# VH-VL binders against s5sc42: the designs that were tried, part 28

Target 1, 176 residues: s5sc42
Amino acid sequence: MTVDALSNADNQDLRDNFIANRFLSHEAKLLDQRRFTEWLDLLDDEIRYIVPLRLMALDFDREVRADSFHINDGKVNLKVRAKRSSVSSGWGETPPSRTLRLVGSVMTDRIDQEGVLEVESAVIIYRQRAAIGQGDVLAFRRTDWLRIDGGTVKLLKRVALLTDASLATPNLAIFL
Key: E = the ipSAE of ESMFold2; O = the ipSAE of OpenDDE; V2 = 0.75 times the mean of E and O plus 0.25 times the DockQ between their complexes.

## First folded at step 11 (VH-VL; framework fv_cixutumumab)

Design z4 (at its last look DockQ between E and O 0.02; V2 from the best seeds 0.00; counts 0 for: pae O 6.1 > 2, placed apart)
Fold by ESMFold2, look of step 11:
Structure z4 (fold): chain C 176 residues (1-176), chain A 125 residues (1-125), chain B 108 residues (1-108)
Amino acid sequence: as target 1 above (176 residues)
Amino acid sequence: EVQLVQSGAEVKKPGSSVKVSCKASGYTFTSYTISWVRQAPGQGLEWMGGIIPIYDIANYAQKFQGRVTITADKSTSTAYMELSSLRSEDTAVYYCARDSGLWEGELSPYYMDVWGKGTTVTVSS
Amino acid sequence: SSELTQDPAVSVALGQTVRITCQGDSLRSYYATWYQQKPGQAPILVIYGKNNRPSGIPDRFSGSSSGNTASLTITGAQAEDEADYYCNSRDYSSDHLVFGGGTKLTVL
């Protein structure tokens, strides 16, 4: 390819990618630092936050179940999960996880809905649970819909598709 | 003995507000959601919303958004439902119920295992 | 949006078996909960989760589900089973609960 072809790239596409990368990087930092109140402020009031089940199947294309979920939350249920994650002691305590989120492979697309940006990304989370010395890795692809309004960016919808197939009821104490 | 004791019947004029109380006893109040369900005469059950007392987080059915306020007082183990801008269509029995499921994850059963006796609210011109 | 549909009325002869059905898209994702209500009384929980009965509910009550349909089955129906029955589930498109319209069971 030539340099001149690159210099004629769509400025809006470049802006879209910058917005998406900054939003997702900022979100990942908030979650890694357990700044859940600030994270909730990134969410649109009409948010849908979805983690579908993936079950092992002979046909890879049929592993994702559209009608079964690990998580299917709106903003009220996400506030509850955030409050539960913040509790360091008490009846609802979960040992805190230490996390590091890497977000990459960011692709953006303008959709036929004004002010909404569709964003695909790949995510790796290293997690060390407080009760377990060796950490584990959560890997997934996700699609995010970002609402851009008057200089603010909000998460309107998230579909996080875990790479691992579900073999048991998971305890997803962290946000994806 | 788990009990939910509701406030008494009320007669209200259109345009006014009503606040119904639901006092819980016999269990750890903060560990369960309190849901509010109403039933107009001859009609079915209708979920209005609920509250998780430990977090003070309320959830409202879309139909009632903007007219209903659900609160809880942890010190008295009492939940409240306030409905404003009353209409004749709001004439109903209003129930509170102890609700499970919001604390145990999405796949756990969501069910109302203990109900109050109901509070009759009549809205009459 | 997502609604639960019940037949408004069903009948069963004393001692026979009846099924009360509840249909809706949310039932593909979530279990139905079943409540019994007699005139002038608060509802009571009869079936929750996969097929759980709370203490005090007779074993003639059972629940099942397939696809978008949940069923409450009463085997050996008794006169005291005459009541309204409501299904309830979580709406798959929100954080809200939804009730079916109710089914009046008449024991003949």
Scores: ipSAE 0.361, ipTM 0.772, lowest interface PAE 3.7, mean pLDDT 84
Fold by OpenDDE, look of step 11:
Structure z4 (fold): chain C 176 residues (1-176), chain A 125 residues (1-125), chain B 108 residues (1-108)
Amino acid sequence: as target 1 above (176 residues)
Amino acid sequence: EVQLVQSGAEVKKPGSSVKVSCKASGYTFTSYTISWVRQAPGQGLEWMGGIIPIYDIANYAQKFQGRVTITADKSTSTAYMELSSLRSEDTAVYYCARDSGLWEGELSPYYMDVWGKGTTVTVSS
Amino acid sequence: SSELTQDPAVSVALGQTVRITCQGDSLRSYYATWYQQKPGQAPILVIYGKNNRPSGIPDRFSGSSSGNTASLTITGAQAEDEADYYCNSRDYSSDHLVFGGGTKLTVL
């Protein structure tokens, strides 16, 4: 990429990137604080939340199958997951995980769909599962589609691809 | 119309077990949890436990641990509560209720917004 | 384990305002849910969350919270409001649900 290409960002690009960073940072905070009700409010009614299953393959391009997912949920199922995650013991994750989410490498692009902003990002989540013990780290790249309508920003679609292909648990117990 | 239909009244001997059913209709069964609450004659409400049907995850009040089993059949949209080793103190009306789920902090309200009509269980010699 | 306490009985004159209070450590962290129960009937949800009212519940019912307390307020009590009222919340020390002992409201 040339210096000129990097320096030619227009005001719209700056605004888009600002909106995306603020949105995703706020989302991360909500999730870290287990504010699931508010998080759900960030989701569009037509939300599609996808976490593909990454398969070990010799060819990197073949690692993701269109028919294999850890998660492929609409808003109703996300609500159920949120409910399950909201309980500290007996209903879901016990004890509840403490998380720290870092969102970076945010890039935005306007697509041909009116009112939709495509956002790429890299995410690292530190997760402490128990009161005592070493936490774990989840790392992934994510593509989000934000619907911007009437001054409101909603998450319309998310595809999160886990870097670690060894994670085979169908239930991540946390949102990505 | 959203409703929970419970099984009929039961009369049981001490030491026996009772299984009460709760059939849900009018909503997506897997989108909510089911809680069980009982009420002894002239007494207050007592939470026994609940279940998240979609994941078959149940939680029980400590008082009933080891003695109560809550299950759900997604295919029939029916929740079950089985109480074993019955004693006279277990005589009560048992309610199932649609449960919004348990949330942490100030952000998520908890409620049971739809209730069954209750099932009377009488334990007597 | 944390318990919820509420007065066993309160009275209110017709058309007047009454406040039913629930107290417990759990209420410092969780909202109270309020249920109305009339004799021979199942409980009915009347207030939940900060101050949410389900459809069909009159607007004279409202909820509030402060410190380790939650309150159900009936502004302009009606005869049909005579019932038992229960507060409910998550247990502070566990993930169990707990009910208050109930308050019998008499409308005079």
Scores: ipSAE 0.017, ipTM 0.581, lowest interface PAE 6.1, mean pLDDT 87
ESMFold2 (binder alone), look of step 11: mean pLDDT 89; pTM 0.928

Design z5 (at its last look DockQ between E and O 0.03; V2 from the best seeds 0.00; counts 0 for: pae O 4.1 > 2, placed apart)
Fold by OpenDDE, look of step 11:
Structure z5 (fold): chain C 176 residues (1-176), chain A 125 residues (1-125), chain B 108 residues (1-108)
Amino acid sequence: as target 1 above (176 residues)
Amino acid sequence: EVQLVQSGAEVKKPGSSVKVSCKASGYTFTSYTISWVRQAPGQGLEWMGGIIPIYDIANYAQKFQGRVTITADKSTSTAYMELSSLRSEDTAVYYCARDSGLWEGELSPYYMDVWGKGTTVTVSS
Amino acid sequence: SSELTQDPAVSVALGQTVRITCQGDSLRSYYATWYQQKPGQAPILVIYGKNNRPSGIPDRFSGSSSGNTASLTITGAQAEDEADYYCNSRDSYSDHLVFGGGTKLTVL
């Protein structure tokens, strides 16, 4: 990539990147703080949340297809997952793990769908489980589609591709 | 019509176990959760636990932990509640109810909108 | 675990307004759900969420909340409204459901 190409970002590109970074940073904070109600409010009603089980080639111009998924949920199921994660007894992960999410390498692109911003990012999540021991790290690339409508930004679609293909747990018990 | 049909009355000895069934019809079984609530004679309602059939995840009230088991059979749209080590204090009407699910209050209000007719369980020597 | 408290009994004159209140810490985080129960019958959902009525529930039933309290209001009480009313919510920490002790409403 040439210097000129990098320096030719227009004001819209700058705004888009700013919006995306702020949105995803805020999202990360909410999740780290287990503020799931507020997190759910960031999701579009038509949200599709996808985490392929197998590492597949990610074509950002097309939908990622996989034979199986860790997560392939709409908003209803995400609410259920959020609630499971929020409880300290009986449901989901008990006790809840502590997480630190770092979102970087954010790139944005307008697509042909009006009002939708495509966002590519890299994410690292440090997770300290309740059990005594060393925490673990999850690393993945993510493509998000943000719906921008009437000054509101919502997550419309997410595809997160885990770098570690050996992760075979059916339930991540964590949002990516 | 949405309805929950429960199994018949039970008479049990102390120390035994009882398993009550709740067959759901008229709606998509996996779209809702099932809660179990009991009511002792002349007493109030007491939540025992619930199950999310789609994930086969159950939650129990602390009072009944280790003594109650809630299961669901998606193939038959039937939920079950088994209570072991029965005592006289367990004499009650046991209700199953269609549960809106485990949602956070502001986003999805909680309710049990369809109830079974109840199953009377009597524990006596 | 959080508990819900409500008065064991209240009375209202026919055609008058009565308010049944439920109190508990869980109500700071969750809406109360209200059930009506008549003798020998299963409970019936009457109010849930901010102020939602299921189909078939008269509009004289309404719900409200403030702080750690929730209230069921019957505006223009009818004879058939005589029943036990239970509030219900979720424990903020465990997702365990909790019921109030119930309020017996007598219509005079």
Scores: ipSAE 0.021, ipTM 0.608, lowest interface PAE 4.1, mean pLDDT 88
Fold by ESMFold2, look of step 11:
Structure z5 (fold): chain C 176 residues (1-176), chain A 125 residues (1-125), chain B 108 residues (1-108)
Amino acid sequence: as target 1 above (176 residues)
Amino acid sequence: EVQLVQSGAEVKKPGSSVKVSCKASGYTFTSYTISWVRQAPGQGLEWMGGIIPIYDIANYAQKFQGRVTITADKSTSTAYMELSSLRSEDTAVYYCARDSGLWEGELSPYYMDVWGKGTTVTVSS
Amino acid sequence: SSELTQDPAVSVALGQTVRITCQGDSLRSYYATWYQQKPGQAPILVIYGKNNRPSGIPDRFSGSSSGNTASLTITGAQAEDEADYYCNSRDSYSDHLVFGGGTKLTVL
C-alpha cells in the first residue's frame, strides 16, 4: 500500500501527534526523575485525574464503572499526592521506588472542544523497590486531553485504565 | 480532650477583611485537615475550604476563590481563615472543624469530627 | 450537578422510625456524612462512611445509600433528636465538599 502526499489536514495530524508525543515523553521523564513540582506545572488548573475502579469481570457483561474510582483528583489533591511522594523519609525507612515509563501507541484526535487534543496511549511502567528484589510492571491504556493555549500545552484530563483488577489500591506512590 | 478554640466575634464594614483564628489542642495538629464552614442566619452550612497543615496545602470552594485565604501555623497549632472584600451576605457564623483529611482511595474521606464553637462575623453598612 | 438536595422538613411521632434523604450525583461515587445541629450550637457528626457512628451517637442512628441517594434513619425517635440534619459529601466533579440544604426534623 502507498503513502499519499501530505495535505493540510495531514499536516495538522502530524503536528498533533508530535505535540502529544513530546508532551507525554517529557512528562514521563519528569515523573521517572521524581521532578514532581515540574510535573505539576504541566497540569491545567482545572485538571481531572481519574483512575476508575475496575472490578474483576465474571463474564463479558460487566464493565468498568467510571463513577467509582481508585483515584478521582483535581489539582489540589494531586499536589497533596506529590508532596507525599516528595517526603521519602516520611514513608518510614524505605526509600521511594525507582520507575521507568514507556509511552507508546500514541493516537490523537481533535474533539468538539476548542484547543483540546484527545490522546490515546499505551503505557508500561517498570517499578523497582529497593529492598524487595525483582521489580514489577504496570501496564495500562490511558486517554489524555491536552489543552493547547498560546503555545502552551497542559494536561486537562487523564483517564487511566489499569490492566489488572485487584482488591487493593495499586498506585498510592506512583502517578499513572 | 480534643478542642478547637476560635477567636471572638467581629463587626466589619463592607469592603474590609476579617481573619478568624482556630487553635487546636489535644491532638497532633499536623495529622488532620482543618476545614472552614460558615452559616448565614437562618441558612444552611456552607463549606468554604480547608488546609492540610503538614503539607501547607489549602483548598477553596469555587465561590470563595480569590477572596479567601486559609493558612496554618504549625508551631502554635493554629489555623486562620481570612475573607476579604466583605459584603453583607458574608454575615454568618464561621466554624472551624477537624477533618479526616484527603484520604487516598476511600469513598468518604471527609468527616468533621470536632468543631469549634463558631465565630460570628457581622458585616454592617 | 454537584448539588445535594434534602427535603426542608420532616416529622416523626415519638418512638417511630424516620428517614431523612439526601440526593445528588456525587452520592453515586461517595458516601454521605451526616451532621446534627441544634439551635445555637455547632454541628456534631452523626454518621460517616457507609454506616459508622462516632462515639456517643446512639445506635438508633444509621446510614444507608443506594444509587444517587443517601439516607439517615432514626429508629425509635426521641425528643432530643429534634434538630436540623445536614448531609455532606465530596463533589465528584472537583476536590471540594458540598452540603445539602438541611432537613429540620420535628419530633411530635
Scores: ipSAE 0.400, ipTM 0.766, lowest interface PAE 2.9, mean pLDDT 84
ESMFold2 (binder alone), look of step 11: mean pLDDT 89; pTM 0.929

Design z6 (at its last look DockQ between E and O 0.58; V2 from the best seeds 0.00; counts 0 for: pae E 2.7 > 2)
Fold by ESMFold2, look of step 11:
Structure z6 (fold): chain C 176 residues (1-176), chain A 125 residues (1-125), chain B 108 residues (1-108)
Amino acid sequence: as target 1 above (176 residues)
Amino acid sequence: EVQLVQSGAEVKKPGSSVKVSCKASGYTFTSYTISWVRQAPGQGLEWMGGIIPIYDIENYAQKFQGRVTITADKSTSTAYMELSSLRSEDTAVYYCARDSGLWEGELSPYYMDVWGKGTTVTVSS
Amino acid sequence: SSELTQDPAVSVALGQTVRITCQGDSLRSYYATWYQQKPGQAPILVIYGKNNRPSGIPDRFSGSSSGNTASLTITGAQAEDEADYYCNSRDSSSDHLVFGGGTKLTVL
């Protein structure tokens, strides 16, 4: 890429990147602290939250649907998923896993929709299930669309692309 | 012996509300979603919404958002559907059904394997 | 209009094979569920998932899908198969369920 001289477009891009970085950092903190009610308040009511399913398929008609998903949630389904994460599943003596989310490589772009930023990022999630045992790592690329309205920022859409390496050990009980 | 028993037929005036009950028996009430489906005379099936009783999370079809309220009483294993501001086009048979899905982004199929007999609601002007 | 589209009516001769179709974009992502309804009765589940039949549904009923189209196939149609058939699916753009408009099957 080339770094151009400062312009009005450059100043807007700086502000957009600051907004995106602040939002994604705050979200990651809420999720790591298991503050799911506050996390749900970051979501636009029309949210689409998508994690596509990758397949080694010979024939779409015989294997699975062409557009299958690990996750394809709106606000209602995300509330269900958050509620399940908050309650004991019958193993109440086992403490929940601890996570640490790192979000970086944040790139912003304006799209043909007023007040919406397209945000690309790289995400690493470390999950530890035991004091001495091995944790696991999820690493993936993510695209987010943020709606900005009067100083309020909401997540309107998320697409997270998991790799085969990211799926080797963990299940998808963790918000991405 | 899984069974859904619905309340009896109702005749209502326009502008009023109706509350239909659906009592479940023969299974663990909180393990399934209860969906509500209506069918106007000579018309097809129309999903109205549902509830997950263990979480008290409702889901409403866009057409009914704002007019329908779906609730569940876990102590009596009974779901309820209330439709307000009734109009003559709300004349229909209202079914409750046990739904296998928990409305997640799962690949698993969603299906209604047990249905109530339906409650006829007539809105007469 | 319904997101899932079905032909309003289909006919089959006794003992022959018929296919009832259901079309919509959500069927690219989700399997169709099929219900049978006879006059004055509640619907009953016929096919769910890829091609699963509940207990009591004859093996002449099967389901298939390709692209944005799902099909219910009845081989060796019987007089008792005369009914309305509805497809149902998760809407791929929401958390909602959607029914097709229904297909009246007439067995000749």
Scores: ipSAE 0.533, ipTM 0.801, lowest interface PAE 2.1, mean pLDDT 84
Fold by OpenDDE, look of step 13:
Structure z6 (fold): chain C 176 residues (1-176), chain A 125 residues (1-125), chain B 108 residues (1-108)
Amino acid sequence: as target 1 above (176 residues)
Amino acid sequence: EVQLVQSGAEVKKPGSSVKVSCKASGYTFTSYTISWVRQAPGQGLEWMGGIIPIYDIENYAQKFQGRVTITADKSTSTAYMELSSLRSEDTAVYYCARDSGLWEGELSPYYMDVWGKGTTVTVSS
Amino acid sequence: SSELTQDPAVSVALGQTVRITCQGDSLRSYYATWYQQKPGQAPILVIYGKNNRPSGIPDRFSGSSSGNTASLTITGAQAEDEADYYCNSRDSSSDHLVFGGGTKLTVL
């Protein structure tokens, strides 16, 4: 998104931003409430869910490798994850983690692909694994591609880039 | 002994459906997935799809999407593959195989280590 | 969709070493699984993962990978090794599995 695009926002841009914010907020709520079946319904059948590895590099632009991922899942694998999360021992976490997701800094852009909205956002997830104690925080930037078909909005693609590069083996037993 | 026993050969007319069964024994049925692979005469192996019985999740190759249905009966440790709207090109040996499954983002090796003997399906007018 | 490509046929002299190679974008992200198939028989798993060999598979079989390629190597080919060999992997853009076209190995 260019500076000019920001200054020249029109009604369509407002609508797109509204749709994106509502969609992502709703998604966050579903996930926080562990409503995974409904969450899966938000996903396009062609969903690609990607969490790249952030590597330590001198050059910031080389921190992300195209061939290295924490997660690179389609809908089937996401279904599996969802099912595992639905069972008490599925993620190796008993009890399951409680989460609070905050989605902000939402920016939208129409791309050359018809019916697809590109959405950038910043996300913070607070995760409490134990009944008591200090939880942990996951912070990441995310790019989403939303398929808009009439009144239906589905997540077509997600790339979530974790801010923390030190997560060698992140227990990503949660959806980002 | 771990084994997969498949149903017998089928001869079908074009446009009809065929349902092949695969009974698993010798291992915990829900600990693995079942994949279906076919092989036309003189051709290579072609993955059709699979099922994760423990989660009741199926996965289909795009080529067969909408035409194939894979199911599993956990009570009998039996997987099924139904292919509809049969064509002459569907003439093949159909294999079920024990699949290590879809793994989480961790690079767990994938393999099919146990195979049925195959079911010959012939589609002819 | 991603595809895996193999040479349709290779030959090796008895006792010699042969490498069967599989190529595809998915191999950049996933290991190849190798199957041996003899006429009239179901495929048999021979190599999976980085270089894992199932029980019953001779140690002359080994697997390797580099870039977008994976290779099955038979060191000291035996007559019984004559068969079709298939590589298999996950599609990098989907949850689907894909086979290579197969390689017919002839032992001379």
Scores: ipSAE 0.374, ipTM 0.782, lowest interface PAE 1.8, mean pLDDT 89
ESMFold2 (binder alone), look of step 11: mean pLDDT 89; pTM 0.927
OpenDDE, look of step 11: ipSAE 0.349; ipTM 0.771
ESMFold2, look of step 13: ipSAE 0.457; ipTM 0.786
ESMFold2 (binder alone), look of step 13: mean pLDDT 88; pTM 0.924

## First folded at step 13 (VH-VL; framework fv_cixutumumab)

Design p2 (at its last look DockQ between E and O 0.43; V2 from the best seeds 0.00; counts 0 for: pae E 5.2 > 2)
Fold by OpenDDE, look of step 13:
Structure p2 (fold): chain C 176 residues (1-176), chain A 125 residues (1-125), chain B 108 residues (1-108)
Amino acid sequence: as target 1 above (176 residues)
Amino acid sequence: EVQLVQSGAEVKKPGSSVKVSCKASGYTFTSYTISWVRQAPGQGLEWMGGIIPIYDIENYAQKFQGRVTITADKSTSTAYMELSSLRSEDTAVYYCARDSGWTEGELSPYYMDVWGKGTTVTVSS
Amino acid sequence: SSELTQDPAVSVALGQTVRITCQGDSLRSYYATWYQQKPGQAPILVIYGKNNRPSGIPDRFSGSSSGNTASLTITGAQAEDEADYYCNSRDSSSDHLVFGGGTKLTVL
């Protein structure tokens, strides 16, 4: 996205941004409410859900390796994760974590692929694992690709890059 | 002993359906995935789909999407594969196999280590 | 969808070493699983993961990978090794599984 694109926004851009914000807000709500069945319905059948591993590097551009991921899942694996999360011991968390997701800094761009909207956003997730005590915060940027077909919007692809590189466990136990 | 016992040979007419069963024994049924693989005469192996019984999650190859249904009965440790709208090209030996399954975000090795003996399905007019 | 390609046939002299190679984009991300199949029999798992052999599989069988390729190597081929060999992997763009076309190994 260029500066010129930002300054020359048209009605389509406004609509795209509206759609993206609404979609991601709704998604966040579903996940916070552990409505995983409905969340899965937001996913395209060809969904690719990716959380790259951020490595310590002197060069910022080399922190992300193309072959290293916390998560690289299709829809079946996401279904498995959802099912595990829905059961009491699925993620090894008892009780399951409570979450609050805030999605912001949403920017949209039409790409060469017809019917697909590229969406960048920043996300903060507050996670409370216990009944009492201090929760933790996950912060990350995402790039999402939304498939828009008529009135239907589905998540086609997601790349979530965690800001914190110190995450040592591949099991996030939550959806990003 | 871990084994998969499949149902007997089937002869079907075009347009009909076939349902093949695969009874698992010797291991915890819900700890593994069951995959279905077929092999046409003189041809290679072709993955059709699988089921994760513990979660009742199915995965189908695109080629068979909408035409194949895979189910599992946990109470009997039996998996089923139903293929509808049969055509001559569906003539093959159909195998069920114990699949290491889809793992949680980790690159765990995938394998099918136990196979049924196969079920021959012949589709002819 | 991703494809796995194999040579349709290879030959090896008795006691010699042969490598059967599988190629595909999925192999950049996933290990190949190798199966042996003899006529009239179900496939048998011979190699999975980086280089894992199930119990009962001779140590002359080994697996390796490089780039978008995976290889099954038989070091000191025996007559009983004559069979079809199939590689298998996950689709890199989906959760689907895919087989190679198979390689007929002839032991001379």
Scores: ipSAE 0.482, ipTM 0.806, lowest interface PAE 1.3, mean pLDDT 90
Fold by ESMFold2, look of step 13:
Structure p2 (fold): chain C 176 residues (1-176), chain A 125 residues (1-125), chain B 108 residues (1-108)
Amino acid sequence: as target 1 above (176 residues)
Amino acid sequence: EVQLVQSGAEVKKPGSSVKVSCKASGYTFTSYTISWVRQAPGQGLEWMGGIIPIYDIENYAQKFQGRVTITADKSTSTAYMELSSLRSEDTAVYYCARDSGWTEGELSPYYMDVWGKGTTVTVSS
Amino acid sequence: SSELTQDPAVSVALGQTVRITCQGDSLRSYYATWYQQKPGQAPILVIYGKNNRPSGIPDRFSGSSSGNTASLTITGAQAEDEADYYCNSRDSSSDHLVFGGGTKLTVL
């Protein structure tokens, strides 16, 4: 087999994919380690965090309803969610869930917005609560828009599409 | 009986600040958001921001970011709204309201089910 | 340039049905909350969620939504329903709240 030399366009795509993989891997580690303050620092101040409702239909491509969301939040509501998930929330405290995030199938595209990288990925989250049980798996596709500014990378927007269309109210105790 | 009692009317000069209090009773103060809404004479309602006392997290409308400070004193069950750098267009009635925000399901809108009677703030020379 | 748009005024004959509308992009994702305000008084919550009425609000008040539009319907309007009505929901670009400009309802 012969590996052709990378073009300049191929090199840019490799750099973009490297940036995206590093960012998403770092984020997943922070969330799995429950380092929510550091995770919030990865978020652009204008962050949009979106989990659309998914309804079954005759056509799979029409299952996503852009007019309805489980979550459609900015940074303030994400801070609230992080605080509610913290072990430092003294009333109503439960043992925290253990999670493991697998992020893969990473594809990148530069869009017509200066300094913004569009990133698609597939995500699987294994979660086990402290109670005895098998645990559960959340599987979804995710589109992220990363703002790259002077070597700093921030999450500007996230859209997470849950795979299980039978869920009316997904368990969103964890960040997607 | 759930009540929100606000401080009395204020007359202020341009460039000064005003601090309005809102004392809650008849419910668990830390379990609900306190929102602040103003209404200029002959105008509509305008949400300014709110606070979640149990988390001490503030949320401000973009229009007021940098000029408004909302605080809560859990020991007295009292919320405060301070608006700085006052100008004549800040003449309004300022309401506090108990809000379901962050205490109800993620898909429900916030709703303000108990309101104070309002505090009139007049900005004039 | 309010995120939520309401007609400034509507009229209804006594005993007839009226709809007060509220339009905004965020209403595709979130229900509108409706408030009634009479002169010199604080607002009162009349509808929240899909179509929930607080205790003391008569069943002639109902809420509905489709697309980017929410509606407050008053069936069998009474003289006491004459008031300003405001819709309220989340801002489409952030996690802030926004009111519509209000609709003055006149019962004829």
Scores: ipSAE 0.153, ipTM 0.670, lowest interface PAE 5.2, mean pLDDT 82
ESMFold2 (binder alone), look of step 13: mean pLDDT 89; pTM 0.928

